# VHH binders against q9y6x5: the designs that were tried, part 133

Target 1, 379 residues: q9y6x5
Amino acid sequence: LPPKLLLVSFDGFRADYLKNYEFPHLQNFIKEGVLVEHVKNVFITKTFPNHYSIVTGLYEESHGIVANSMYDAVTKKHFSDSNDKDPFWWNEAVPIWVTNQLQENRSSAAAMWPGTDVPIHDTISSYFMNYNSSVSFEERLNNITMWLNNSNPPVTFATLYWEEPDASGHKYGPEDKENMSRVLKKIDDLIGDLVQRLKMLGLWENLNVIITSDHGMTQCSQDRLINLDSCIDHSYYTLIDLSPVAAILPKINRTEVYNKLKNCSPHMNVYLKEDIPNRFYYQHNDRIQPIILVADEGWTIVLNESSQKLGDHGYDNSLPSMHPFLAAHGPAFHKGYKHSTINIVDIYPMMCHILGLKPHPNNGTFGHTKCLLVDQWCI

## First folded at step 7 (VHH)

Design aa3 (framework vhh_surovatamig_d1)
Fold by ESMFold2-Fast, scan of step 7:
Structure aa3 (fold): chain B 379 residues (1-379), chain A 126 residues (1-126)
Amino acid sequence: as target 1 above (379 residues)
Amino acid sequence: EVQLVESGGGLVQPGGSLRLSCAASGFTFSSYWMSWVRQAPGKGLEWVATIKQEGSEKDYVDSVKGRFTISRDNAKKSLYLQMNSLRAEDTAVYYCARDKGYTYGDWFEPSYFDYRGQGTLVTVSS
């Protein structure tokens, strides 16, 4: 009877959606489980960084996935999303599936979670699917449940990733109630399918299931654009990442580039690397560029162009619009318990505890999640 | 060195058709989503259409839906835009763009284009 855990992510699921839309299947899941209303994610509030923080318990400066687009000044390598499978980018941390396989001699399974199709410290998830956005939620779920029931050594840790509601959040914006209602209802139906499949296969009673997300979403507009070309010529810098956090690599003196950008817009903060606010934990890594621009919520940084995005994320992690939620059900969790807030880095040590794994050094605090667990006293 | 070279633009009457082509070099074309983006006189850059690596998924801005068709030939490293029922409002410089595409929640927008070609002018006038 080793403990089993399934970690599910719905990309871009803003916590506030739970209060503004109906989720009958998710509500039934929560009624017999736990809900954390807000999860404070890591900066920057982007997909790759936050998914890796969930499974390592580390800030981005510590695990090395500091953006969805990165440049490493030491090795001169460039990273771009799921198109780059070089283990170099992922090797600054040890994700939980690697620890699970090495400490307990158990198997891990993965359906599309960022990093699971890459060998990290020469270890890849025992069962995995190469990233492909065309693969349905049902196919991902079928593979995960097959592996949970039919593996030797047993699969004790499994992950499942789904791209919605992030894609629709970008396309329609989170304030488009008609389109977002349709999308969120579809996600709730997928949660219903997940629960029903687990019950049908006899997994439900003995499996711990966490449903969470990496970030939220905020409304953008054509009236809220910051045009970098109005302040600085392209010959002065190399652009590593653009919006809403721009990563600037100067081609001339750093101070000269900084001075050209400093007063570019009242809706953007410009930081020299050493001046990035300590609360972001976004400074101590060679992949963080010498100048970082941070747009205010709902503002888009552009290069003399319009933006088609009606929603975006990546903004300050103190913003409630950037926060996801966490719901969980299973033998490790209390029933009907509601918690206000945890940090996204706290999920990793909690998961290690559930699986009986010794966590690698991390930035999470187990005490923050102990009230969720039946084997803990929350004083 | 990434290069994108557009061709096929010109002057056409309203209701007419044009086919734009883009020749790609300096990267593994089949590994990238590709897009067409346009800039009308005095306006900002507007995303028009996107196509996935294998050609299975396509998306269009509402104003061209049903009139424009995006396609690709990975063997020839070429991207195409078939433009039918052209309107005066379609007058713009059209750019071929290499895009991250939709990956792990990322969305298409002009600011995410890594590389863009020189452009080809399309003028729709009587």
Scores: ipSAE 0.017, ipTM 0.456, lowest interface PAE 5.7, mean pLDDT 90

Design aa4 (framework vhh_surovatamig_d1)
Fold by ESMFold2-Fast, scan of step 7:
Structure aa4 (fold): chain B 379 residues (1-379), chain A 126 residues (1-126)
Amino acid sequence: as target 1 above (379 residues)
Amino acid sequence: EVQLVESGGGLVQPGGSLRLSCAASGFTFSSYWMSWVRQAPGKGLEWVATIKQEGSEKDYVDSVKGRFTISRDNAKKSLYLQMNSLRAEDTAVYYCARDKGYTYGDWEEPSYFDYRGQGTLVTVSS
């Protein structure tokens, strides 16, 4: 009976939502499992980069998914459609489902985790769903549980992705207590449904389940806009990504573009690629553009227009508002244990340990997560 | 060629009603979320309402909830906004917008619109 793991992501679930709202089903899950209160994600604090960091244990400069919109200077390829299935973008790392399938004759299953509908190193998840936002949580859960229960070779690693509370966080902003309360209650009900389904199918007692997220959310405002058109004309550069981290590809001399941007706003830092702070681990990749603009928390970079976005993410990964949490339950995990902080890259080596897989070289530190695990000596 | 053509704007007194229409062409209308956005004089673009492909899900900015109703007719490739109990602050150019929908947490809708129309002016004044 090989160990099994289900990895669940609720996109944009800010860690402090747990303190500001009631989650009866999630609290019941945590009571008999573990909680990591804050997970320090990778920079840039966006969906695709952080979801790929969770399953590879690598910083963005190492795994190659450096933003949700990218340009590769070597091949001249553009990634601006989040449903682009070109393996080129994903091939700089080996995600855990590929390793799982290539070791010990095991299967993987996926309900829409970023990258799982793409063949990576000529290997696609054994069972998967093509991304479609209209597919309900229930349908995704039904497929995952069917595959966990009825596969040969056995599904030992499964992923489940859900778009909320990120979509509503963008639309309403995280400070909208009325709308966010409704959305978060719905998510808690979905967690209840997940636990109930696993119990009914006899999967709950022998399955390791991780519930986590890729990033948080911060409040934006019409009063906090940075208009790039007031500083530089469009003829001088190609815009690869806009907000809150703008990726600038100069059409003229890089220094001239930098000089036009560097004093544009007191609420934005302008970096030449080689000057990007080392703490971001966001420098050594051809998909990182020659000039990067980083907006201060809650500020939105625009092109001569207002923004309707009331919440956003992508900001500095040191900001608590950008941090998700991690909760876990199952035979590998202690019961009733609370841990303060881990790095998002630490999740990968922990998952490899649980599954008995040899991890690929990664930026995580297994020691940071060992106190969560029953088979480890906690310091 | 993608085209969106708004109509139904005009001058109306406070407390009055208007029905805006948008005729879509050049794309598979039934496959897209659709939105209404407005721009008041001297202000930025503001999202007003959105509707899912089948009309099953609708949402509104708080200031218009209970007063405005968004609807669509996929057979006629038309989007509508019924505006009741109009206020002076509803004065704006109203745009019909094709919404790309939500993809992996890069939620730009209702704030990110492509192929919006030329707009129709609504003036609420005595």
Scores: ipSAE 0.062, ipTM 0.384, lowest interface PAE 3.6, mean pLDDT 89

Design aa5 (framework vhh_surovatamig_d1)
Fold by ESMFold2-Fast, scan of step 7:
Structure aa5 (fold): chain B 379 residues (1-379), chain A 126 residues (1-126)
Amino acid sequence: as target 1 above (379 residues)
Amino acid sequence: EVQLVESGGGLVQPGGSLRLSCAASGFTFSSYWMSWVRQAPGKGLEWVATIKQEGSEKDYVDSVKGRFTISRDNAKKSLYLQMNSLRAEDTAVYYCARDKGYTYGDWYTPSYFDYRGQGTLVTVSS
């Protein structure tokens, strides 16, 4: 029987939540598995970019999903979270479910992981759910477990996506202990439900399960706004993405737009595309706009308006507040092992190893995750 | 062509009530979260209220909770804002906005609305 892997994402699960709140079900999962305390995600620290980096092992400039809102100057196409179904946006990389289906002639299953309802290189996940935020965690779990147990050819790779705690992190902010405590307790209960369901179906002992996230969350405030309209008239540019990383497409001379922006706020860095710091790996793609604005942690870029967001993400990926964690359990993983840090791009080659797949060229380093695995020698 | 047309604004005394309406066309209204946003004279845009596709989930800015009620009629492709116990501070141009809601976890802001109407003026004055 081939090895099986279930990859679960709880969107916006900041690593430091594990230190500040109780997770009895997640802690029981970790006790008999592994924990990576911090996962250094890719820049921009947003949902679509990081979810695609997890399943491709590539930086955003290489896989082409460079933001949640994009414009391609060559084709004149627009991308957003409500307009994400064009394969054009996803075809610059090969996600693991496509490799799984083509390389080993196995099946993949997906409950709403970004990109899984899109045919990529003419291949769509064998079983999938079209994205719908109204569908409960229980219904997503029911479909995934049904497909894992009742498919031919067998489902060997499955994904499960859940929107919390990101939605509540935005609404309440990560420092709202009362509201976040309630939200995080509910998530821990869902993890308990997941484990119980897998045990009841006889899947638990032979299934590899990874629980991770795409990014963290930081506290925002009405006192930390950057009004872009006070810097530059909107007739001079087209806004492709706004906050906390603004993507600016000039309608006039690029240097003139840059000069209007560069000294507008002490809480925002303004970059010409070629001047974006190399450490971001955010330069070599036509979907990255000619001018990029990067707000300081906790600052929100607005257009002559207030912001109701008390939490946000998208900030510098060196910030610990932007980091998720990774927990895993199953036959491939050690029991009771704790690791400090990996890069989010390292998850892909590790998953390929677990599934026996040959990874496509990627930015991850297998050596960074080998200590998590029972079939690898580690110091 | 996406169109949102607001109506129902006017002059009202403090403590009074108004009902705003928004007629939507050019898109599948029942598939979108919808919001009301406002702009007071000389101030920035402020989000007021949001409603989910089927009307089951609603959210409000704290200053209007208990006073304003957002609702929708998907068959008529219409959005409503019932405003009670109006205050001078509620004076603003009110805009109907198409909203993506919680798509992929992201919380909405006024700056992420992909379309707004032309607005309807509400003046609360004695």
Scores: ipSAE 0.118, ipTM 0.499, lowest interface PAE 3.0, mean pLDDT 90

Design aa6 (framework vhh_surovatamig_d1)
Fold by ESMFold2-Fast, scan of step 7:
Structure aa6 (fold): chain B 379 residues (1-379), chain A 126 residues (1-126)
Amino acid sequence: as target 1 above (379 residues)
Amino acid sequence: EVQLVESGGGLVQPGGSLRLSCAASGFTFSSYWMSWVRQAPGKGLEWVATIKQEGSEKDYVDSVKGRFTISRDNAKKSLYLQMNSLRAEDTAVYYCARDKGYTYGDWYEPSFFDYRGQGTLVTVSS
């Protein structure tokens, strides 16, 4: 019987939440599976970019989803319309569900994930739900388990996406112990529901399940604002993305815009595109703007206004606050094994191995995940 | 073309009420989160209230909670702001705003809206 994998994402699940709050259901999952304590995500540490890196194994400059808001300098297209399902934005990479469907007569299913409701290289997930945040976790779970159990060709790769704790992390901030405790307890209960449903349907023993996230969350404050309007007039540039990584498209000479911005605040770095640090792997794509502003952790870039965000992400990917975790259970994984860190791009080649798929060229290193797998030797 | 047209502003005494309306056209209104934002004289833009496309999720700035109510009618392509117990500090130009498109999570900032209307002036004075 072909191997099966369910990839679950809880958006914005900061790795150290595991140490600061109780997760009885998640801890039971980990006890009989594996835990990677920190996953080093890609820059910028945003939802769309990192979710696409998980399923492609590529840095953002390579897969083309470089932010949640984008402008392509060559085609003059904007990625900011909620009705826009233009495959143009997603076609610079081949996500795992496309590879899965093109090899050995297999199906994919998506109870949501960035890109799964878009035809990529003329291939859309075999079963999918259009993105709608109003759809309950229970309805997503009902659909994904139905598809895993009742499909021909068989569903071998499935995704399940949930917006929390990201939404509450933004609204309350990660240091609001009262509200975050409530939110995280609800997530743990949903993990319990997931495991119980899989057991009830006879799927649990033969299904590989990965629970992970795209990024963490850091505390923001009204006392940590960078007012861009105090540095430069709006007539000099078009703003493509604002905070905490501002994407600036100059309307005048690029050097003149850079000079107006470079000393604006001690709490942000201003980069010409070619000067963006190599360690970010955030330079070689037409959707990366000529000038990028990177705020220091916990600082918010604003346009002469207050920010209601008490938590945010998008910051430097070296920051532990930006890191998620990865937990996994199933026949491919060891039981009771703990690993310190992997790169988020390493998840893709590991998943390809589990499914028996030939991966597309990628930035991940299979060796980094070998110790998690029963059929591999650690090096 | 995207158009947002506000109405309902005016002069009211402290403690009074106003109902703002916004008529939307040129886009699929039911597919977008919608917000009300305001700008007081000599101050920056302030987010006031947001409503999700289906109307199930609403949020407000703390200073207006319990006094203002945001609502929408997708069939009429209209957004509303019911303002009760108005205070002098509520004096501002109020803008209907379309939230920046396609994103995950339910949080936003006023700086992330794609379009706003011409605004409607609300003056609260004795």
Scores: ipSAE 0.015, ipTM 0.428, lowest interface PAE 6.5, mean pLDDT 89

Design aa7 (framework vhh_surovatamig_d1)
Fold by ESMFold2-Fast, scan of step 7:
Formats: structure tokens, sequence, C-alpha cells
Structure aa7 (fold): chain B 379 residues (1-379), chain A 126 residues (1-126)
């Protein structure tokens, strides 16, 4: 029987939530599986970029989803919520569901993972749901489990995406213990429902399940605002993305725009594209703008306005507050093993190994995840 | 050319009501989240209310919750703000704003606006 894998993402699940709240269902899952305490994500620490890095094993400059809002300088196309289904934006990489479907006549299934409702290299997930935030976790789970159990050719790779705790993290901030406790308890209950459903359908014993996230969350405040309008007049530039990483397209000389911005705030770093730190791997793509502003942790860039968000992400990927975790269970994984850290790009080659797929060239290192797997030696 | 034109502002006594309208043109109105923002004299912009493309999801700043209602008519390309139980603190220029919306859980990134109208003045005074 071919190996099967279900990849589950709870958006914005900061790794240290595991230390500050109780997760009885997730702890039972981990007890008979593996836990990676911190996953170092890619820069920028945003939803679309990191979800695409998980399934391609590539840095953002290589896979082309460099932000949630983008402008391509060569084609002059704009990426926004209204055109997220244009394959152009997703075609710089080959996600694992495409590789899965093109090797050995296998099917893929998707409940709203970013990119799965888009034909990428003329291949769309065999079964998918168009993104709609109003669709319940239960309905997403019902569809995924139906497809895993009742498909020909068999579904061997499935994805499931859930918006929480990210939406509540933005609304309340990660330091609101009362509201975050309620949200995280609900997520733990959903994990319990997932495990119970898989057991009742006879899928649990032969299915590999990964539970992970794309990024963390940090506390923001109206006392930590950077007003971009105090630095530069809007007539000098086009704003492609705002906060906490602002993408600036100059309408005049780039050096003049840079000089107006570079000393505007002590809580923001201003980079010409060629000066972006190499450690970010965020430079070699036409969708990365000529000037990038990076706010310090917990600071929000605004346009002469107050901000209602009490939590945010997108910050420097070296920050522990930006890191998610990874938990996994199934025949491929050890039981009761705890690992400290991996890179988010390492998930892709591990998943390819589990599924018996030949990975496309990627930035991940299989050696970083081998201690999680029963068929590998840690050395 | 993207245009947003606000109307319906004026002088009203405390406890009164006003309905603001915004006429949109030059873009596919039904494809965008829309917001109302305001600017009180000598202060910065304050987000007031947001509405999703289909009108299925709405959010408000706490100070206006229960008093203001945001709505839209996609066929008429119009956005509305029904303001009830007005207070002196509601005195501001009100702007209709095209919002980027949220994507995949990023609910409060919607406070970013790529286009805004000229504004309509609301004065709440005795």
Amino acid sequence: as target 1 above (379 residues)
Amino acid sequence: EVQLVESGGGLVQPGGSLRLSCAASGFTFSSYWMSWVRQAPGKGLEWVATIKQEGSEKDYVDSVKGRFTISRDNAKKSLYLQMNSLRAEDTAVYYCARDKGYTYGDWYEPAYFDYRGQGTLVTVSS
C-alpha cells in the first residue's frame, strides 16, 4: 500500500503557546509521536510565503510568493486577494501535491491550504476546496477524510488549513491570556476531533499526520507605531505592502526615496534591495521591491492612523515569537521523541521521503529531520 | 481612475442620526472589502468599520459598536454608514476607503487602505 500523509496547519500557532497553555489532545498525539519544539520559518514571516515554503522546501526569493501583497516589476502585475488564483504568482516552484500527482498515478486532496485552488504548472490538487473562511473545521475535516478513504487513484497526500489561532492572535494579541486560552482550548478540541475521526474511519494506524504552523505572533500596541507619512510624501512612491515589512516602489530616484526614509524611525530598518541581509534569503526575485522597510518586533508601520491590531507577524525570522512548532504521528515517525529545532524548508524533503517521491531541488536538508523517522539513523 | 465620493455629512445634535453614503467608480467594487475611517480635528485617521465583499462579515471599533451599522449595495457600487446615538466625540471628517481585506486569517491587516475618498464632515454639536 502506498504511504499516506495528512499535513495540517493551524495558522499563527506560536511555539511557546505549548508551554503556557494546556493541550491534552495535542499532548496525547505527541506522546505517541514526535515534537519539534521550534520551526525556524522563512522571511518574511507571513501566511502565504511560509505555507508555500512548507510545500516546496524553498526560500521566498526562490518560490516567488514573497508577501501577501506583491508587485512584479517585469510583467507589472499586482497580486491581491482578487487575483490570488492567477497561476503566474505560483509557477516559480512545484509544490508537493503537484509532484505527488505526477509520480506513480497518485491523487492529492486539499482543504484550503494556500495555493491548492490554483492550477500550478497546469496541475491542480485532485480534490480541493476554494478558500472560504466561513467553512467550518468539521466540514473541511469531513471532506479530507472522505477523500482519503474513497478515492481512485488513491489520495496519498492531503492538506488541511485552519485560520486560528492567527485571527484571534491579531484581534486580541498573544498576551491576552483569557481570550487566547479560549481559542487555544478550542483548537485542542479540534485536534481531538481529528484524531477521533481518523480512528473511527480506520485511517489512524496507516496514516502519517503532521500538525504544524506557518509562523507565530507578537504583541503590538498603539504606543509602538511608525507613521510613514511623517517620513515621506505619498507622491514619491507606490506602496506595495505596509506592515511590518513595507515594500516601497519609488516614483522618483530610488536614492532620494531611501534618503527620506533611512533616518525616519529608530524602530525600523531601511534597506535598498541589494543591502537586504543575506541571512533573510530575500533579495533575488523581481517581486521584491527596490526599498524594503523592516519594523522591529511589536512595531507597526502606519499611514497617519491608529492601528486596531494587538498582535502581528511578518517580523525577523530569527525571533522566537515568530516560530511555530511541528508535531507528527504515524508509521514513519518515532514515538515519544522530542527534537529542538528544524528549518521550515526541511519539512518538504522529509515529506517527499515519507511519500517515496523524488524532491525537486530545494533549500531543505533531509539530515535535519532524519531523527524523527523510524527508517533512518541519527548517527 | 479609482474614485470614492462620500456624502451625507452635516450638523447634528447629540443623540441624533446621520446616514453616510459613498459612491464608488473605476474598479470592481464587489471584489473589495470596504471601510469607513474618520479624522477628528487635529488628530490622525481612526478606523471605524469594515465590511466584506458580500456583506457577510462586519467589524467595528468598540466606541461605535451598537450605534453604527456598515452596509453595502454591490449592484449600485455604494457603501453606507448608518450612525445612531451620535456623540460629540464622533465629530470628524468621514472617509470611504477601499480596503485590501484579509487573506487566510490576517483579519487586522485590513486596516490598510489603498484608496480613500475626499471625505464628508460630521459635526455633532448642540
Scores: ipSAE 0.021, ipTM 0.438, lowest interface PAE 4.9, mean pLDDT 89

Design aa8 (framework vhh_surovatamig_d1)
Fold by ESMFold2-Fast, scan of step 7:
Structure aa8 (fold): chain B 379 residues (1-379), chain A 126 residues (1-126)
Amino acid sequence: as target 1 above (379 residues)
Amino acid sequence: EVQLVESGGGLVQPGGSLRLSCAASGFTFSSYWMSWVRQAPGKGLEWVATIKQEGSEKDYVDSVKGRFTISRDNAKKSLYLQMNSLRAEDTAVYYCARDSGYTYGDWYEPSYFDYRGQGTLVTVSS
């Protein structure tokens, strides 16, 4: 019986939700497992980049998924919904399911984790579901548990992705206690369903389960807009990504575009690519545009329009509002242990250790997560 | 070639109704969230309504809730907006819009739309 791991993501689950709302099912999970209170994600704090960092252990500049909307200056390709299945975008790294399938004769299974429906280095997840937001959590869970029990070679790594609370966080904002309470209670119920299903199928005692997220959420407002059209005319640039990190491709002299933008708003930082702060690890990739604009927390960049988002993410990764949490349970993990903080890139080498895989070179540090594991010492 | 062609706009009195249509071509219509956005004279773009790929989820800006209904027909590659109890404040050019990015749980708004049609003018006046 080889070690098995199920990695679950609830998109946009801000770490401090755990302190402001009750989660009876999640608390029972944590009581017999581990909790990391804050996970410091990678910049930019967006869904595709951070989900790929979890499974590669790499900063965005290294794995190549640098935003949810991208342009590659060398090949002239655009990353959008029409291009998300092009392996070109995903081939700058090797995700853990590919390593799992290639190092030992093992299978991987995926319910909609970003990248799992794409052949990466000519390898696609052994079992997968094409992304469709209409598919229920129950159907995703049914497929994952079926594959965990009924596969040869055995499924040893499985992933499960769910869109909430991110969608509701955008729609209502994280400060809407009435609506967020309802959404978060539903997520806790889904965690209860997950645990119950694994117990019924005899998987619970021998399966390692990680529950985590890619980022948090911050409150936005119609009173905190940065109108880019007031700074610069559309004829001067091509917009690759807008908010809260704008990716600007100049159509004229780069310095002229920079000079028009640099003093436009006190709530936005303007960087030439080479001047992007080193701490972001967001510089060394052809998909990072010549000028980036970084809005201050809670500010939205717009093009002479209102914004309907009451919550958003993508902001500076040092902000606690951008941080998710990590909870885990299973034979690899201590029981009743709490840890303060890890980096999101640290998850990958920890998962490789649990599965007995040799990690590809990565930006994570195994020492940061060893306190969570029964076969390691914390000093 | 991606194309979105709106129709059904016109002049209507307050309290009246209009049905807008959008014909889509050049892409797999059933794979995209679709939205209606509008621009009032001298104002910026405002999101009005969104519908999921299969029609399972719909959402509206508060000012039109209970008055407007968004729908789609994936077989005909068409998007619709039924507008009832129209008000002077609904006067705008209405655009059919395709979601620009695959952002999973992300909320859709005009700034993320990669394609819009040419628009259809709705004027609510006595």
Scores: ipSAE 0.017, ipTM 0.371, lowest interface PAE 6.4, mean pLDDT 89

Design aa9 (framework vhh_surovatamig_d1)
Fold by ESMFold2-Fast, scan of step 7:
Structure aa9 (fold): chain B 379 residues (1-379), chain A 126 residues (1-126)
Amino acid sequence: as target 1 above (379 residues)
Amino acid sequence: EVQLVESGGGLVQPGGSLRLSCAASGFTFSSYWMSWVRQAPGKGLEWVATIKQEGSEKDYVDSVKGRFTISRDNAKKSLYLQMNSLRAEDTAVYYCAREKGYTYGDWYEPSYFDYRGQGTLVTVSS
């Protein structure tokens, strides 16, 4: 019987929330499993890019989902987040559910993970739910557990996505301890429900479960705004993405646009595409625009307006505030083991190993996750 | 053509109650999250309350929790805001707003709404 894996994401779960709040259900999960304290995500630290990096093991320039809002200069196509179901945007990589389905007698199941409601290389998750924020965690969990128990060919890889604590992180900011405590307590209760449901259905002892996230969250303020309209007139460029990483498509000479932006604010860096730092792995894709603006942590780029966001993400991936965590439990994982840091691209080759799949070429390093696994030696 | 028409605003005494209504037309009302946003004199737009398509999930700005209740009637294509224990600081123009549709990780700010009505003025004063 093939091994099974459930991959769960709580969007925007900043790593240090684990140290600043009480999570009795998550701590019980970790006690009998493993914890990676920090996961270094990919740049830009946004939802779609990082969720696709988790399931492909690739940097954004390689998998093609380079932002939540994109423009492809070659095809002239525009992407606006969850509104665009065109496979074109997702076809530069092969996500793990497609890889899983390449093996005879295997199925995949998905409750709302980004990309799972899109046919990628003419292959869609065997079971999936179209993205709809109105669907409860319980309904997503009910569908996933039903598919794990009642599928032929058997579901061996399943995903479950939940929008919190990201939505509340944006609304209240991560420093609002009262409101964040309430939201995080609710998430911990959902984790308790998840574990109880898996135990009740006889799945818990034989299922590998990973709980992770795509990014963290940092505090923003109306006192930390960069007004792009004070830097450059809108007639000189087309804006592809705004904040905290602005994607600029020049309508005039690129050097002239760059010179107007370069010294406009001490709280953002302005890069010509070829000058984007190599450490970001954010350069070699037609969907990365000729000029990129990167705001400093906690600063918001605006167009002559205020922002009601008290929290945001998308910032430099070296920032600890942008890092999520990873916790895992199941027959593949050690019990009571704590690990410091892995790269988010390392999750894909680890999951392929657990499922007995040969990974597609990727940017992850299996050696970084070996100490988490019972069938690997850790020296 | 998408239209949102608010009604029910007026002058009310502190501690009083008022019910705002919004009539929607030109779109499938039951398919959208709906919100109430307000603008106090000389201030920017502030999100007040949101309600899910089927009405099962509701959220509020902290200053109105326990005092305001958002509701909807999909058959009548109407959105409501019941306002109790009104305070002088609740004085604002209240707008019915349609959300663009949920985007992964999006939050409620003025640019998140693709349509809003003309507004209805609520004045809380003795």
Scores: ipSAE 0.014, ipTM 0.332, lowest interface PAE 6.5, mean pLDDT 89

